# VH-VL binders against Protein ULTRAPETALA 1 (ULT1): the designs that were tried, part 7

Target 1, 237 residues: Protein ULTRAPETALA 1 (ULT1), of Arabidopsis thaliana (Mouse-ear cress) (q8gza8)
Amino acid sequence: MANNEGEMQCGSMLFKQEELQEMSGVNVGGDYVEVMCGCTSHRYGDAVARLRVFPTGDLEITCECTPGCDEDKLTPAAFEKHSGRETARKWKNNVWVIIGGEKVPLSKTVLLKYYNESSKKCSRSNRSQGAKVCHRDEFVGCNDCGKERRFRLRSRDECRLHHNAMGDPNWKCSDFPYDKITCEEEEERGSRKVYRGCTRSPSCKGCTSCVCFGCELCRFSECTCQTCVDFTSNVKA

## First folded at step 18 (VH-VL; from Y3 with heavy chain T31D)

Design Z1
Fold by ESMFold2, fold request of step 24:
Structure Z1 (fold): chain C 237 residues (1-237), chain A 122 residues (1-122), chain B 107 residues (1-107)
Amino acid sequence: as target 1 above (237 residues)
Amino acid sequence: QITLKESGPTLVKPTQTLTLTCTFSGFSLSDRGVGVSWIRQPPGKALEWLALIYWDDDKYNNPSLKSRLTVTKDTSKNQVVLTMTNMDPVDTATYYCAHLYESDSGYYFDYWGQGTLVTVSS
Amino acid sequence: DIQMTQSPSSLSTSVGDRVTITCRASQGIENYLAWYQQKPGKAPKLLIYAASTLQSGVASRFSGSGSGTDFTFTISSLQPEDVATYFCQQYDHYPYTFGQGTKLEIK
């Protein structure tokens, strides 16, 4: 229900059931998924806490070992430091969760999915900036049942998935690329559909309604994006 | 493309304070997961790690140099500054700055500057 | 501080030969080890990280293995452009520490 992070999403939509399989302490909240986590030092043993994963990419850890309220929340790096771990800062490798009774580093879990996507906001090169073009969600309607399904347009691959779905007159819920669903799955509530993403980019030029991959079907004469401009220029030649 | 470049004085007298600037492009220290480190190499000798600053302003210094080192950042200028006090001829070395990213597979120096030779002598 | 002991200190071989360089840590460092190549007057270049993972854009003739305290770097078939000094580096503990290097030359 609650959406303090810029998208109004239920925590149950953050991960597939299979992705959380056998994890200890899983609790699905209104806008987060929570799991048991820890960090180990030779001097102090295991420091145990609870990790919250948010769709914004934020990670919060609340330690169970000291008296205090939830307002004393830690980043993973701060938690690693406070645990007394002797090694260099490597919280992705040193903070663990329990999967099937075994300690598993965060780096080997799906729990960093949103953090790692948020970290890709840095432009490494001109080509890398072109691959991260959109902070917007769009909806595609099922031809069979009319239900709308949310497409996340965060990467070039995700934009292509949306482009292909928009071009398929027979697209249906079972074609949904983010989860195995059928028309039986309920669509998002109308109040959730107004939230299309990107509160972190007040002037994001990559948030467009068009996706052009240089073909006649996706050509947009009114569109100012560089791909459409280049395609139109080539047709004129 | 990530690039880094070291700048500062090439000659310093013993006891003086050295200030080196790392100017970089292709990333920002406001980017989640990014760090910049200073490493030096005395002529003909092994590399020695000096200091590291992360995007969240977390800092680490080589304990052998203790209070001699200060590392700071200026995110708006894409710069990291190293200050070393009480320079000695033994500190003569090529000084490098290097990029580090908090990756799932580890924390290593994937991009280095060309380096700047600093000579400490009377 | 974790000492990194590298062997041999220098090596002279022929083009096409297999080259092996070893690195030993004074205490366990799991797989938090990197290998660098440094040519004269140039900055180090990362070749391998996590003991065995090849950096993007690095030739497949380079490889690494090992964990804990004993690590090996291999060039499967030496090429003329591989003449350089090679260093190991641990990143498990602060301070990060480097091996003294192995100078590789072609006969």
Scores: ipSAE 0.559, ipTM 0.806, lowest interface PAE 1.5, mean pLDDT 79
Fold by ESMFold2, look of step 21:
Structure Z1 (fold): chain C 237 residues (1-237), chain A 122 residues (1-122), chain B 107 residues (1-107)
Amino acid sequence: as target 1 above (237 residues)
Amino acid sequence: QITLKESGPTLVKPTQTLTLTCTFSGFSLSDRGVGVSWIRQPPGKALEWLALIYWDDDKYNNPSLKSRLTVTKDTSKNQVVLTMTNMDPVDTATYYCAHLYESDSGYYFDYWGQGTLVTVSS
Amino acid sequence: DIQMTQSPSSLSTSVGDRVTITCRASQGIENYLAWYQQKPGKAPKLLIYAASTLQSGVASRFSGSGSGTDFTFTISSLQPEDVATYFCQQYDHYPYTFGQGTKLEIK
């Protein structure tokens, strides 16, 4: 570019404003979104930095942990090491951002969207063999008691059972396909309810009532509901 | 389909250096987030983690063995090599290599090779 | 190093019984814990990760729970094919460490 014209708007298109709401230090650049991030060591406390997220999937961290910090651009793994964190390498879980005043690991934020998509595009292992994507569990609420019941989405048949249950506005605990249960049975633990979408497919955006966008496992061409029809036709377009 | 296979000598004399090769398929160490680890199991005893190397050549060794262990990779050959110096009869074990991926859910060993028994005796 | 202590060291029980195995870490490891099954002469097989998440293709009779230092592994109804040694592994700190194992047999 020969002049100051031509600043890209790609940064403003990377995430919806709602997706970044309550995050601390959000700054939208020409081709990136930047947020405050950090990593905590019991010995040294919080190392504070700026995380830049690019549409290419690249992640860059500039450390602000101490005056005179020598590291201008780090990978998240290098930043984790730089912080002196005592645990094993787990930067997706140990590098945090501030959302609503609380430290939230990157793995639980939208910020890894492009990195996760890029990682699967770079993996020839997934392309060289029949893809096996572990779909996370989903939950269907009982119309009578409101308790949520866990559906395993490990096969197309199991995904179909979930699809059918989501399409039933009067679904009850007694309709549970895996076992005979009633509303008296204890609900699933909350820890199992936080998992959404496919764990190893960065293109998976989670499940709707009828399909999981970005996942071949959860496609039901035989279904006539509008969501499935729209999904099938949009894939062909 | 991810597979791993350990190869190398099955008998080693005390003080010698052991070199084991892990040959794998179904993934590449040029792919972001992939790692390969070495783990051993002495006969009838618990597993012991030895070393780990990531796609970006970042490496981690068990501190109890750190000066004895070297782990390297050859991405073009789909291989990871473990070198362990100064072998002793107590190092007799089945040696495994295992796949690891940096996922949102954690960093555990999801695929293992069949293992190779290495006996250290005079 | 984080020590992983399993209980019991061995267990003999009947087909259809509920089996419970515990694992204690010498310090907090959050939920960075995996459970493996190992049959004689075979490599370990991952059953559970993140303390409670079932690996793909693993039977639903297997489950795990716990966080911090105390973890539990359960087989809701023992099957003949479940005869194996089971062990936990923490992946919160290097070195990664394993429990000593629980050998499960059918009477």
Scores: ipSAE 0.602, ipTM 0.818, lowest interface PAE 1.2, mean pLDDT 79
Fold by OpenDDE, look of step 23:
Structure Z1 (fold): chain C 237 residues (1-237), chain A 122 residues (1-122), chain B 107 residues (1-107)
Amino acid sequence: as target 1 above (237 residues)
Amino acid sequence: QITLKESGPTLVKPTQTLTLTCTFSGFSLSDRGVGVSWIRQPPGKALEWLALIYWDDDKYNNPSLKSRLTVTKDTSKNQVVLTMTNMDPVDTATYYCAHLYESDSGYYFDYWGQGTLVTVSS
Amino acid sequence: DIQMTQSPSSLSTSVGDRVTITCRASQGIENYLAWYQQKPGKAPKLLIYAASTLQSGVASRFSGSGSGTDFTFTISSLQPEDVATYFCQQYDHYPYTFGQGTKLEIK
């Protein structure tokens, strides 16, 4: 009985104290490390924010550029854009933290350790034909309003809902069985759509509980749709 | 292996709309840090960047053509579509789609499609 | 827009010769520069990114240097298969822009 207790790496274990000691605005949370960050625009000056680093590789920025800024849980790319940076998208170099009183790009810090690890795993998994289907949230576009709606893939039922939606060329918001989503509801902001619940991290509980093997569309072996039946029949052959 | 392929009409009449599709494999637009760009090259001339779309649906168009260009993605089909309105003979070019990847060195075009020649003529 | 100016526009050299191509940006682009090789009737191929980093699988005879506004592309020993047009490209600002190209031929 191997206790696969996925060690929830406490924020205190994410980085060594020596790695963070010279950084400004360090706060160690339960499951994240937070630091002061910013982005400089020639036109608008410095936008100051708080960067949270998670063991999953997720990065979240809360903007404090002006009193009353409501921008929360931004991706670094979204924050870069929000800051009015004039250059092309390159947030790893444009977003900085304060180390020893100097602005240091994120790319030159240890803070991207988990982000880079998670990204490499995703790129490698796509190269291997056996891409382990991870329980990542997906989006399906509504045929009535064109808005993309989030499907969680954490349970067999949720996976089935997504699978059915993907198989329905006429899927619409009203076809959501549990969440009463209507076409009148606002679409999720792009900056939040990037958070799909699983970054394909080995520590992701959703990934370890994947019910479907090898098929991106099929999330459970007991699916009766023709695509899944064909897939399962071919795997057994 | 990353591969990209452009498809669409090879002949377009003036004032008509061009629709090109980039179909790709070896990566997904659901992957963080991935993008697809469109570039064109008139015969015997330099390359011109047209547009790009990122995995998070962030989009950028060349300002010189901004009003004429639309880029969209279908992640489920591994496709990116470029639409260009009001085509003119001057728009005759080989059109390429290319893969972008987020690196510490920014975004550059590491893989290209073979290109498709689009001729605009009456 | 950032203008990229390549020099020369064309070059004819002998096998084994050192080839040097320059690219100048109209403004500072740090090291956000790529070099591409395009053979006749083919798509461009990435050779160098970040001004000086060799793309995986590219021959070591190719190199890049420079930062800011002035960049250099070098072939240490020209080979017959290197006949192509070479382009620089900045990716520091939108819109991305290319140099006019340098056509390389063998005498």
Scores: ipSAE 0.854, ipTM 0.942, lowest interface PAE 0.5, mean pLDDT 86
Fold by ESMFold2, last read:
Structure Z1 (fold): chain C 237 residues (1-237), chain A 122 residues (1-122), chain B 107 residues (1-107)
Amino acid sequence: as target 1 above (237 residues)
Amino acid sequence: QITLKESGPTLVKPTQTLTLTCTFSGFSLSDRGVGVSWIRQPPGKALEWLALIYWDDDKYNNPSLKSRLTVTKDTSKNQVVLTMTNMDPVDTATYYCAHLYESDSGYYFDYWGQGTLVTVSS
Amino acid sequence: DIQMTQSPSSLSTSVGDRVTITCRASQGIENYLAWYQQKPGKAPKLLIYAASTLQSGVASRFSGSGSGTDFTFTISSLQPEDVATYFCQQYDHYPYTFGQGTKLEIK
């Protein structure tokens, strides 16, 4: 998936790669994960669509079952009805995805993780617990001029770019992956160098899916650098 | 602890409109996956499902009564309201409201109110 | 509508006996069937869902079986507190429908 200037993407933080193995139609875009889904009607056969899973617990389905269909933001329950399925509302059991070539009900997949977590977090505010969490921005200093450049760590690819830049002792402004720049380009003013996402502390408040100095999205267990070693050691506790 | 309680008139004249309120605690209809249903039981007869409203305001009515039934919710009051028009003596029954949750194993009524007897007579 | 035919309409039997109640659906409902217990003057209580899964806190002497159209509810050893009316319910199609009930008494 390609990054662009308008996206603040944390979609790849929703599921581990192994959790999505063998699923058909997986796309990571925006702050969601998308997969192919469907619902079967006795009369009409398979209605096929795309399911988007959001960190808020929201589920959105865009139906591809009929030409000219203007149903591009259905709930799973609405999609079940749209498919013409004759049974009562049981969308967790009747909406399926393809895993390993086989239809698998949503209820037997990890795809309901955020939906179900939102349902179980009845403490006070769903916003404080079910709020989207994304990796903080980080900065890399130029070897030639010392200026710092902002890296967004919202996808695994972006995290790899940052990781590789931190490991390059000769990294320069011209190596910046987001724009063609040189050392002549002005640095962000210090007052605007606000970290987005989790704070850089050993204990992250509100970050249930990461250790504050990294997560499995942005740290690599096979890497021997001190940052990855420290993260790996900490998550084993 | 989930509890539900039915309230409303216990005696209704034929042709009148019945309004019953289900007041509940231990859950909210702003909670994802929750539904509330109305079921009635005429004296000595089987239970009859009437209506169901989900947290997302999706509604289902028994087709045999659908033109007579309206179900609405007020999430701020923890209430679901059943309105049933053109009451007839055959509608005499104990009326229950019941909780359901959209679970992986199915959609069934796990908690019921105690019920309220509504008698329809002239 | 899916008709649920429940049998028998009443039973009178002894403490310790095995009790069997059946439901037949007028068309296939897979395993989307629940069993309820209703004591006199009380609201129904869910015992079994998905045809055979016991609700949390329900005694193991209660069991259910079946799929498709034919379902069975069993009390393996009747206890005095089991005196009640028992109902099956399908939840595969709207409208949800119930059996007429089986009134269980101890001789």
Scores: ipSAE 0.638, ipTM 0.844, lowest interface PAE 1.3, mean pLDDT 80

